# Designs tried in a protein design chat: VH-VL binders against Imidazole glycerol phosphate synthase subunit HisH (hisH). Part 36

Target 1, 208 residues: Imidazole glycerol phosphate synthase subunit HisH (hisH), of Pelagibacter ubique (q4fnt5)
Amino acid sequence: MNVTIVDYNSGNISSVINSFKEVAKDKVNIEVTSDLNKIRSSDKVVLPGQGSFKSCVDALNAINGLVETLNEFTVTNKKPLLGICVGLQMFADLGYEETETKGLGWISGKVSKIDNQNNKFKLPHIGWNEINIVKESKIFEGIKNKSHMYFVHSYEFIPDDKSVISATTDYSSNIVCSVEKENIFGTQFHPEKSDKLGLKIIENFLNL
Key: E = the ipSAE of ESMFold2; O = the ipSAE of OpenDDE; V2 = 0.75 times the mean of E and O plus 0.25 times the DockQ between their complexes.

## First folded at step 21 (VH-VL; framework fv_cemiplimab)

Design d4 (from e3 with heavy chain G100V; at its last look DockQ between E and O 0.75; V2 from the best seeds 0.00; counts 0 for: pae E 5.2 > 2, SAP .508 > .496)
Fold by OpenDDE, look of step 21:
Structure d4 (fold): chain C 208 residues (1-208), chain A 125 residues (1-125), chain B 107 residues (1-107)
Amino acid sequence: as target 1 above (208 residues)
Amino acid sequence: EVQLLESGGVLVQPGGSLRLSCAASGFTFSNYYMSWVRQAPGKGLEWVSWISYSGSRKYFADSVKGRFTISRDNSKNTLYLQMNSLKGEDTAVYYCAREVWTFTGKWYYYAFDIWGQGTLVTVSS
Amino acid sequence: DIQMTQSPSSLSASVGDSITITCRASQSIRSYLNWYQQKPGKAPNLLIYAASSLQSGVPSRFSGSGSGTDFTLTIRTLQPEDFATYYCQQSYSTPFTFGPGTVVDFR
């Protein structure tokens, strides 16, 4: 099995790489690349993002053919894809970080700034928080409800279809922190930074 | 006030063992990666060890691998460094440092934004 | 491992001067470069992160620049309290590595 972590210059993804390699061991081949052919031929794809929505989208678009390749992989061929943090956010139609920016449009919705209630809550949301698993998810196998995951974000994905929501987290409001739509999986939290349980989520994805 | 306070530094003989502690206050300890950084007398800074939020992941400098162990007790807001098989070259002021993940408007970057005052470990016959 | 170097190892300057310290990485670290100030007998203080971002509370006379492998720290209008040793550090990958430091003395 070949799993590709898309390296499109979306910040430091070393933690993602390390965690996936740790979980994969010798059972799964982990590729870190932006090579379109490797992405096309992969069995699974991980789309990380550790920056602003606009920065990540711009980075994707800076690589010719990458978005099209990801569309082919995810939408046309229906192969498993995991978006992490901004990777999840880019599933949206539009994001409003920095400026209005078009997302990948895989899941209808928008990415908007978290309402911190007039600075009552600090942004970015950084740290551990419980997740509320609201429906069964393949990547949450063996994960107990109310488990803690690690968050780093100031914006949230708001899907139009609430049925895609797998988990939420309570911060300033009820924030979506995981989605699942067919072959598309996304986490707002960072499983790679969520220690043992985060690694379990990674394992679940790799075993899809 | 955010603060780190190291303790445990003493004189030990080569081959001896020592455990350092770092008490954290003023912030949610479990939300941060932590590191130990040491500085030999009159020398520069050397990263020693890193530990994840819960302690499930750890990294070490090659110079201390197999001899040092890093751990943390989040319930006590304390970071530890167990040092075994100590050598003369381990003589240094040992700092605990908090790693911050900071957003610059584009990407997130890591830095040690909070340091303790350090504790001196002397390894000598 | 990523090796960090600094230049110069030491320099002397006067109050009011502008000085520049350079840091080089053995391979590209993008912008994952931090600068620290350490005064004698004290713990290091973070000055600059992400190569060019000023840490909160740090005077604006401090600035950082560079990306990839070559970085610079500039102190404009040097003040008496700026007497210290300055270290660069890459945060790109473990093991984290520091430059050897640059001692800034006053004439």
Scores: ipSAE 0.262, ipTM 0.765, lowest interface PAE 2.0, mean pLDDT 94
Fold by ESMFold2, look of step 21:
Structure d4 (fold): chain C 208 residues (1-208), chain A 125 residues (1-125), chain B 107 residues (1-107)
Amino acid sequence: as target 1 above (208 residues)
Amino acid sequence: EVQLLESGGVLVQPGGSLRLSCAASGFTFSNYYMSWVRQAPGKGLEWVSWISYSGSRKYFADSVKGRFTISRDNSKNTLYLQMNSLKGEDTAVYYCAREVWTFTGKWYYYAFDIWGQGTLVTVSS
Amino acid sequence: DIQMTQSPSSLSASVGDSITITCRASQSIRSYLNWYQQKPGKAPNLLIYAASSLQSGVPSRFSGSGSGTDFTLTIRTLQPEDFATYYCQQSYSTPFTFGPGTVVDFR
């Protein structure tokens, strides 16, 4: 089995690479590339994003054919894809970080700045916080409700269809921290930085 | 004030053991990966070991693998390095260092942004 | 492991000089390169991250450039406090290896 971590200059993704390789060992081949043919032939795709919404979208668009290839993989062929942090946020129609930017449009909704309630809550939301698992989820198998995951973000994804929400976290308000819609999985937290429970989520994704 | 303070460096015989400590203050210790980096006298910096937020994931340079272990106690804001089977080439100043995601305005990059003052380990060779 | 080299290993310079230090990686590390300054008897201090971004509080006379395998640190109008050892370090892949250092001495 071949799993591709899309490398589109989305920040330093070394922890994503290391964590997926640690779980995969020699059973799953982990490719790190933006090569369209390798993405198309993959069994699963990981879309990381460790920057602003605008920077990540711009970086995807800068690689000719990449967005079209991801659309074909994800929407047309319905193969499993995991978006991490801004990778999840890019599922939206629109993001408002820096400027209004069109997302991938795979899960209708928007990405807006977290309401810090007149500086009562610091941004970014950084560090360990517990998650509330709100529906049965393929990637949360073996994960107890109220487990802690690692966050670093100032913007939140607000989906139009609340049934896609698989987990939330409490920070100023009830923030969406995971979505699951058919073959499309996303986490706002960083499983690659969430220690052994994060590695369990990665394992669950690889075993789909 | 963000600070790291190493302790425990002493003279030790080859084959001996030693445990170093690094006390952290002024930040939420459990939110950061930590590393040990060493510097032999008159030499450059060598990364030694890396530990994840909870301590469940650990990595070691080949030069120390099987001889050193790393741990942390997040309730005490303390990082540890247990050094066994010490050799002359382990003589160095040992620094603890905090890994952070450093934002460029567009992207996050990893860097060691806070370093302790170091503790000297001498192994008679 | 990604090996890092630096050139020169040492140099002598005067206050007011402009100097450059080069760093080379054994494989592409994109822009995942940091520079550290270390003064005698002191801990290293982060100077530049992401090849070219200055850490907060670092004077603008420091600059970094490069990507892929070849990187430079430039210090313009050298000041007395800049006489130190400079290390590059890749943050692309574990282990995060350092270059061997460049000693900048007062002439």
Scores: ipSAE 0.220, ipTM 0.717, lowest interface PAE 5.2, mean pLDDT 91
ESMFold2 (binder alone), look of step 21: mean pLDDT 91; pTM 0.934

Design d5 (from e3 with heavy chain G100T T102V, light chain S93D; at its last look DockQ between E and O 0.10; V2 from the best seeds 0.00; counts 0 for: pae E 5.7 > 2, placed apart)
Fold by OpenDDE, look of step 23:
Structure d5 (fold): chain C 208 residues (1-208), chain A 125 residues (1-125), chain B 107 residues (1-107)
Amino acid sequence: as target 1 above (208 residues)
Amino acid sequence: EVQLLESGGVLVQPGGSLRLSCAASGFTFSNYYMSWVRQAPGKGLEWVSWISYSGSRKYFADSVKGRFTISRDNSKNTLYLQMNSLKGEDTAVYYCARETWVFTGKWYYYAFDIWGQGTLVTVSS
Amino acid sequence: DIQMTQSPSSLSASVGDSITITCRASQSIRSYLNWYQQKPGKAPNLLIYAASSLQSGVPSRFSGSGSGTDFTLTIRTLQPEDFATYYCQQSYDTPFTFGPGTVVDFR
């Protein structure tokens, strides 16, 4: 099996790469690339994203044919894709970080700044927080409710269809931290930084 | 042989502090989550605290939250429970327990598969 | 918090009997339910995990069933060494709560 971690200049993705390789071992071939043919031929794709929504989207668009290739992979061919952090956020129709930016539109919704309630909550949300699993998810197999995951974000994905929400976390409000729609998986938290349970989530994805 | 050995349980006055230790042997300590579970005399089992393998994540029962801290030294294969502001109701045998996870074909499940012999903490004036 | 209850609180039985202990959770815990055996002055021992999986080394006369909120532990052909206190425990959500226990003693 071939899994591609899309390297599209979305920040430091070394932790993602290392964690996936650690979990994959010799069972899965991990490819780190933006090569369209590699992505197209992959069995699964990981879409990491660090930084701003706009920066990540711009980075995707900077690579000719990448978005189209991802659309073909995810929407047309219905192959498994995992978005991490801003990778998840880019599923949205629109993001409002820095400026209004068009997302991938795979899951209807928007990305907006977390309401910190007049500085009652510090942004970005950084560190460990419990996730509330609100529905069964393939990537949460073996993950007990209220498990801690590691977060680094100031914005949240707000889907129009709430049925895609697989987990939330309490920070300022009940914010979405994981979604699942058919072959599309997304985590706001960083499974690669979330200790063994994070690795288990990665394993679950790799074993889809 | 896989083994856990608690120590540190003594008589202490209310408001006092005490640190318990749990020495692990026979297995790779750093690969397992650990918990403390206590049992008051003649009573049932009560989960107290849980810690991830690296110590990055911790859980506490409400009854001890803010008073107890859990830690581990993987280099010494030792689990700790620091108990502050002790109360009479904290009197119990304290067990350290290894949490294992097992894949059953679809899901991973968790259980305390190894327990120490326990150490008695008595809080009394 | 998830509340765990057990029934009965105690029961008397004879060697060779078949007994059943029930455990109920206040909300669904899926199959995140474990059973432990504890003898006086000893630490608990894991018997069943994931509601129905037998822990290694545990005799096959022990069995667990159930999912969601209702669970059962069954001991077939009770042996002298089976007289003890049995606890259920949910591992689905923190705090990880135990049932109050069921004492199985000699009739």
Scores: ipSAE 0.023, ipTM 0.658, lowest interface PAE 4.5, mean pLDDT 94
Fold by ESMFold2, look of step 21:
Structure d5 (fold): chain C 208 residues (1-208), chain A 125 residues (1-125), chain B 107 residues (1-107)
Amino acid sequence: as target 1 above (208 residues)
Amino acid sequence: EVQLLESGGVLVQPGGSLRLSCAASGFTFSNYYMSWVRQAPGKGLEWVSWISYSGSRKYFADSVKGRFTISRDNSKNTLYLQMNSLKGEDTAVYYCARETWVFTGKWYYYAFDIWGQGTLVTVSS
Amino acid sequence: DIQMTQSPSSLSASVGDSITITCRASQSIRSYLNWYQQKPGKAPNLLIYAASSLQSGVPSRFSGSGSGTDFTLTIRTLQPEDFATYYCQQSYDTPFTFGPGTVVDFR
């Protein structure tokens, strides 16, 4: 089995690479590339992002044919994809970090700044916070409700269809921290930084 | 205020063992990766080891791998470095350092934004 | 491991001078480059992160530039408190390696 972590200049993805390789061992081939043919032939794709919404979208668009290839992989062929942090946020129609920017449009909704209630809550939302698992989820198998995951973000994804929400976290309000729509999985937290439980989520994704 | 304070540096025999501590205050310790960085007398900085938020992941420089271990107690806000099979070249000031995410408006980066004062380890017979 | 080099290894300068220190990585580290200042008997302090962003409290006479493999630290109008050793450090991949340092001494 071949799983591709998309390398599109989305920040330092070494933790994502190392975590996926640690879980995959010799059973799953982990490829790190932006090569369109390798992405097309993959069984699963991981879309990370460690920057602003705009910076990540611009970096993705700077690789000719990549967005189209990801659309075909994800929407047309319905093959499993996991978005991490901004990778989840880019599922939206629009993001408002820096400037209004079109997302991938795979899950209707928007990405807006977390309401910090006049500085009552510091931004970014950084550190460990518990998650509330709100529906049955393939990637949360073996993960207890109220488990802690690691967050670093100032913007939140607000989907139009609430049925896609698989987990929330409480920071100012109930913030969406995971979505699951058929073959499309996303986490606002960083499973690669969430220690053993994060590795369990990665394992669950690889075993789909 | 945000502070890191190392302790435990002493004179120790070659082949001996020593445990260093780093006490953290003024921040949520468990939200940060921690590192040890050392500096031999008259020399530059050398990264030694880091430890993940819960301590479940650890990495070591080749120069100390197999001889040093790193741990943390998040309930006590304390970082540790266990140093075994000490050699003369391990003589250095040992600093603990906090690794944090810093944001430039476009991308997140890593930096060591808070350092302790250091503790001197001398390995000599 | 990503190897870091610095040039010069040392320099002598007077108060009021402008100086430039260079740092080179053995492979692209994009902008994952930090600069630290260390005074004798003191711990290092973060000066610049992300190649060019000044840490809080750092005077504007300090500036950083570069991306990829080549980076510079510039100090304009050198002050007495700026005589120190300066280290670059990549934060792109572990181990987070340091350059060998540049000693800036009073002439």
Scores: ipSAE 0.314, ipTM 0.742, lowest interface PAE 4.6, mean pLDDT 92
ESMFold2 (binder alone), look of step 21: mean pLDDT 91; pTM 0.929
OpenDDE, look of step 21: ipSAE 0.014; ipTM 0.581
ESMFold2, look of step 23: ipSAE 0.188; ipTM 0.707
ESMFold2 (binder alone), look of step 23: mean pLDDT 91; pTM 0.932

Design d6 (from e3 with light chain A50Y S93D; at its last look DockQ between E and O 0.04; V2 from the best seeds 0.00; counts 0 for: pae E 13.0 > 2, placed apart)
Fold by OpenDDE, look of step 21:
Formats: sequence, structure tokens, C-alpha cells
Structure d6 (fold): chain C 208 residues (1-208), chain A 125 residues (1-125), chain B 107 residues (1-107)
Amino acid sequence: as target 1 above (208 residues)
Amino acid sequence: EVQLLESGGVLVQPGGSLRLSCAASGFTFSNYYMSWVRQAPGKGLEWVSWISYSGSRKYFADSVKGRFTISRDNSKNTLYLQMNSLKGEDTAVYYCAREGWTFTGKWYYYAFDIWGQGTLVTVSS
Amino acid sequence: DIQMTQSPSSLSASVGDSITITCRASQSIRSYLNWYQQKPGKAPNLLIYYASSLQSGVPSRFSGSGSGTDFTLTIRTLQPEDFATYYCQQSYDTPFTFGPGTVVDFR
């Protein structure tokens, strides 16, 4: 099995790479690349993202053919894809970080700034927080409800269809932190930074 | 203060067209589903149309399908209802309503928690 | 489409009374039932959502119950401002449908 972590200049993804390699060991081949042929031929794809929504989208668009390749992989061929943090956010139709920016449009919705209730809550949301699993998900196998995951974000994905929501977290409001739509999986939290349980989620994805 | 304000309701002839507007204030408009609900004089409430956050999803009552369209401009905090091929039975006070939501512990639920004052549309020859 | 009915269509009561309004759905809507109050010449106001949850700012004398197909709205110790028309509405599926309404008048 070949799994590609898309390297498109989305910030430091070393922790993602290390965690996935640790989980994969010798059973899964982990490729880190933006090579279109590698992505196309992969069994699974991981789309990490750090920084702003616009920056990540711009980075994707800066690589000729990458978005089209990802669309073919995810939408046309329906192969498993995991978006992490901004990677998840890019699933949306639109994002409003810095400026209105078109996302990938794989899951209808938008990405907007978290309401911190007039600085009652600090942004970015950083640290451990419980997740509320609200729907059965293949990547949450063996994960107990109310488990803690690690968050780093100031924006949230708001899907039009609430049925895609797999988990939420209670911060300044009830924030979506995981979605699942057919072959598409996304986490707002960072499983690569979430200790054993985060690695378990990664394992679940690799075993799909 | 959270507020919705409808406008555009006037007298029109059958077969005519009319566009209603609903201006939202006091809340993040783009974070809410929106609906139009109408009420004929002396009658009950009838749901007309619904639109999602981004406008990507739209639903209509059978009575208005093919004649009415719903849209929103989130940059202007405004909801619209374009009404074509109007009929006498379309005469009603038209309300825009915010579909509020909350988490029940497992799922989100929705209700019309904010309403405008309504705007009267009269279709008559 | 899900059809909604209410009973009674109208009732007369006095201040201090306890009244109950019934709403029925043509099929199960689980708990996705909301109650609204409307006064003449005014827009409706949300009272109860999800069958039994009290909307913020609504007096505790209002309560809702039921699930599936049968629901009830109860007003305990009726106040002068409670005389109005009440509507149930299902939010289970589109098209969203309202009950025909129940008019609560002075006796």
C-alpha cells in the first residue's frame, strides 16, 4: 500500500511525516511529495495544512495540476483522503481568513473565524480539548468519546450539511473538529500531536 | 440587537414578478440557515423556501417550485426571494426567518428563532 | 410530505388556567418539533424547540412534551399576554410544515 503525504509548502509538516511513518512501519509505504503521478497512483492521500486558509490554497494552486489531481483522486476515483487542520478546512467552498478564498469544494460549507466572544476565549485555540464523537466514524475505531486531542487553530469549518460531522469540541462554542463524507476524512485537531490516541486515528486511516 | 427586516412587498398583478429582501443585523448572518415563511390573510403559516449557509443548498415548497428562487449575499447580510409568475394565492405576509441551531448532545437541531416583521405581497388584478 | 394537525383549533380560558394544546404528525418526526406563539399583527415567536426545550427568555410556565407523532404544549397559570395563536412545526424533513394553529382566547 502506498500513502502519499502531499508536500505543497503548507508549513512544517515534519510531525505529520514522523507520526505517519511511525505508525506505518514497514507495512505501508509513505511517500512525501507533490509529484502528480505519485499522488495519482497512491492508495491513500494525506493533506496537511498549517498557516492561513488563503496561504494553503495559494500553495496548492501554485503547483500546476495539483488541485486537478487531488480532485481526480478524491472526487472522481473516490480514494481515501485525510485532511488535517487547514487540510480539512480546504474541503470547504469558501474560506474567509485574510480574504474570501475558494476552497476545494469537496464538502459544502465555509471556513470562518471562531467567535471568541469578545476575547473571553483566546485565539488561536491551542492545546488539549475533549472531542465529542457525534457520529460513528471509521477513523475513530477504538477511540472513546471525550478523548482529548490537540488543537491549533483560529478558524473553523462550518459545513452546510451537518450530517458530515463526526466530532465536535467545546471551546468558545461547539466547534466541528472532524468530518466524514464517503472517502473524505478530516480532522481539525492534529492527530500527529495527540499522543497514542492520535496515532490510533492515523492507524485507523492507514487500515481503511 | 438581533434583527431581520423585510422589504419589497407591494401590489402586483397576476403573472408579475417581485423581489423581496431581508436585511439581517446583530448577528453573523453567514452562520445561519435562512428561510422564507408566508401567511395568507387570516390563515396559518406556510414554509416557502430554505437556503444553506453558502447558498449551495436550496429547498422550496411545491407551491412555489419553478416560480420562486432564493438567494443570499452574505457580504451584504441580505436574503432575497425572487418571485415570478405570481398568483392570487401568493398573496401573503412574507417573513424571513433565521434558522437557529444548537447541539443536543449528539446532533444539531434547528428552529426559526428570529423573525422579521414581515412584508405584505398582494397579487390582484 | 409530513402533515401536521393540531387540537383544538380554538379554546377559551381564563387567567390562571392551565391549558394543553396537541400537535400530531402524519409520521414520526422523532423530537424535531417546535412551538411558536403569534399575536395579531405580529411575527411568530419561538417558544419550544426539539419538542421540550424551552427557548431562552420564554417563561417557565410554557412546556413541551412528546416524541414520534404526538406532541403537547402546556401553559400553566395562563397570563393575559398568553392569549394568542400557537403553531407547531416539524423540522424533521423538508418541506417544513406547520400545524394549522390553535387560537387561545379569553373566556
Scores: ipSAE 0.012, ipTM 0.595, lowest interface PAE 9.0, mean pLDDT 93
Fold by ESMFold2, look of step 21:
Structure d6 (fold): chain C 208 residues (1-208), chain A 125 residues (1-125), chain B 107 residues (1-107)
Amino acid sequence: as target 1 above (208 residues)
Amino acid sequence: EVQLLESGGVLVQPGGSLRLSCAASGFTFSNYYMSWVRQAPGKGLEWVSWISYSGSRKYFADSVKGRFTISRDNSKNTLYLQMNSLKGEDTAVYYCAREGWTFTGKWYYYAFDIWGQGTLVTVSS
Amino acid sequence: DIQMTQSPSSLSASVGDSITITCRASQSIRSYLNWYQQKPGKAPNLLIYYASSLQSGVPSRFSGSGSGTDFTLTIRTLQPEDFATYYCQQSYDTPFTFGPGTVVDFR
């Protein structure tokens, strides 16, 4: 089967590429591209994102037809897609990092700055933190509650429909760190940087 | 009306087995984690077991590990507790409890928000 | 396992009094602490979740506070229906342990 990691000038995605190829080995073909026909014909898509909400949305829009192709793949054809970090955040209707920016709108909600409680908590939320798995999840199969994942982010996704939340993490408050709605999967943490358990999440996604 | 109704509590001899049932109504059963909590006569509450939406994840108190199993049938809105190798210390009222989530602001917080009235299990020779 | 303790184990109070019950965890449970009320012969009822949030339908005379390892349930202007046993419970990790209970008797 063919899985595309979308390369849209979102920064250095080498850890994502290497982790997916390590898990996929000879069983799954991993493409790294922004070619629209390759994306359309993929069985699964990975949407990484590094930097700000605005910079990632701008980078997607800079590739003619890419957003429309991702909409077709994800919403119309309901094929599996995993968003990582800002990739998850872009599922929202609106993001407020730097400026108010329209997201992909796949999961109604907004992206807002984490409340650091008057600098009591440092931003970004960086390093290893435990996750609270709050519903049955295809990508968390074989992963124990309170497992540790790697985080680096200053903004959080706040979905309108709370039933899509699959995991939270506690940093100043309970923060959404994973969503799962039918074919749409997202993690705020970086599975590619979360060692053995991160690779298990990648494996679970590839086995969908 | 949201309800949980336990059944199956009886007198059983030590070493025996018993299956408890909990019938759920008035809510979408498959959207909730479920637990069993017990209370020995004159004593406090003790959590016994927990099960995820589909039954794929299960947790048990150390006092019952290897002897009790938990299951659910979402098509029948029913939670089960299979109790094997029963001991005198298992004598208790067994409550079925829904682990509800409550929304405040932007968070999910889990607590046992709905309880059944309990079913009494007595382990005695 | 996370051990929970409560103080006092029992108390007597009059209608109109304000009372305080404390709960301590053997390790930090952040704010994942719930309070339950149980009347004789009845199932428990949820009062407070996430340390300080009032469950729907619970009178405002009940309040909770604390984080980390130390938590408090306060009942202001005690009413006759508040005679009960009160349990704290951590929902941080399995086993979801309960405190031993505090019996509130009316004087």
Scores: ipSAE 0.007, ipTM 0.503, lowest interface PAE 13.0, mean pLDDT 89
ESMFold2 (binder alone), look of step 21: mean pLDDT 90; pTM 0.930

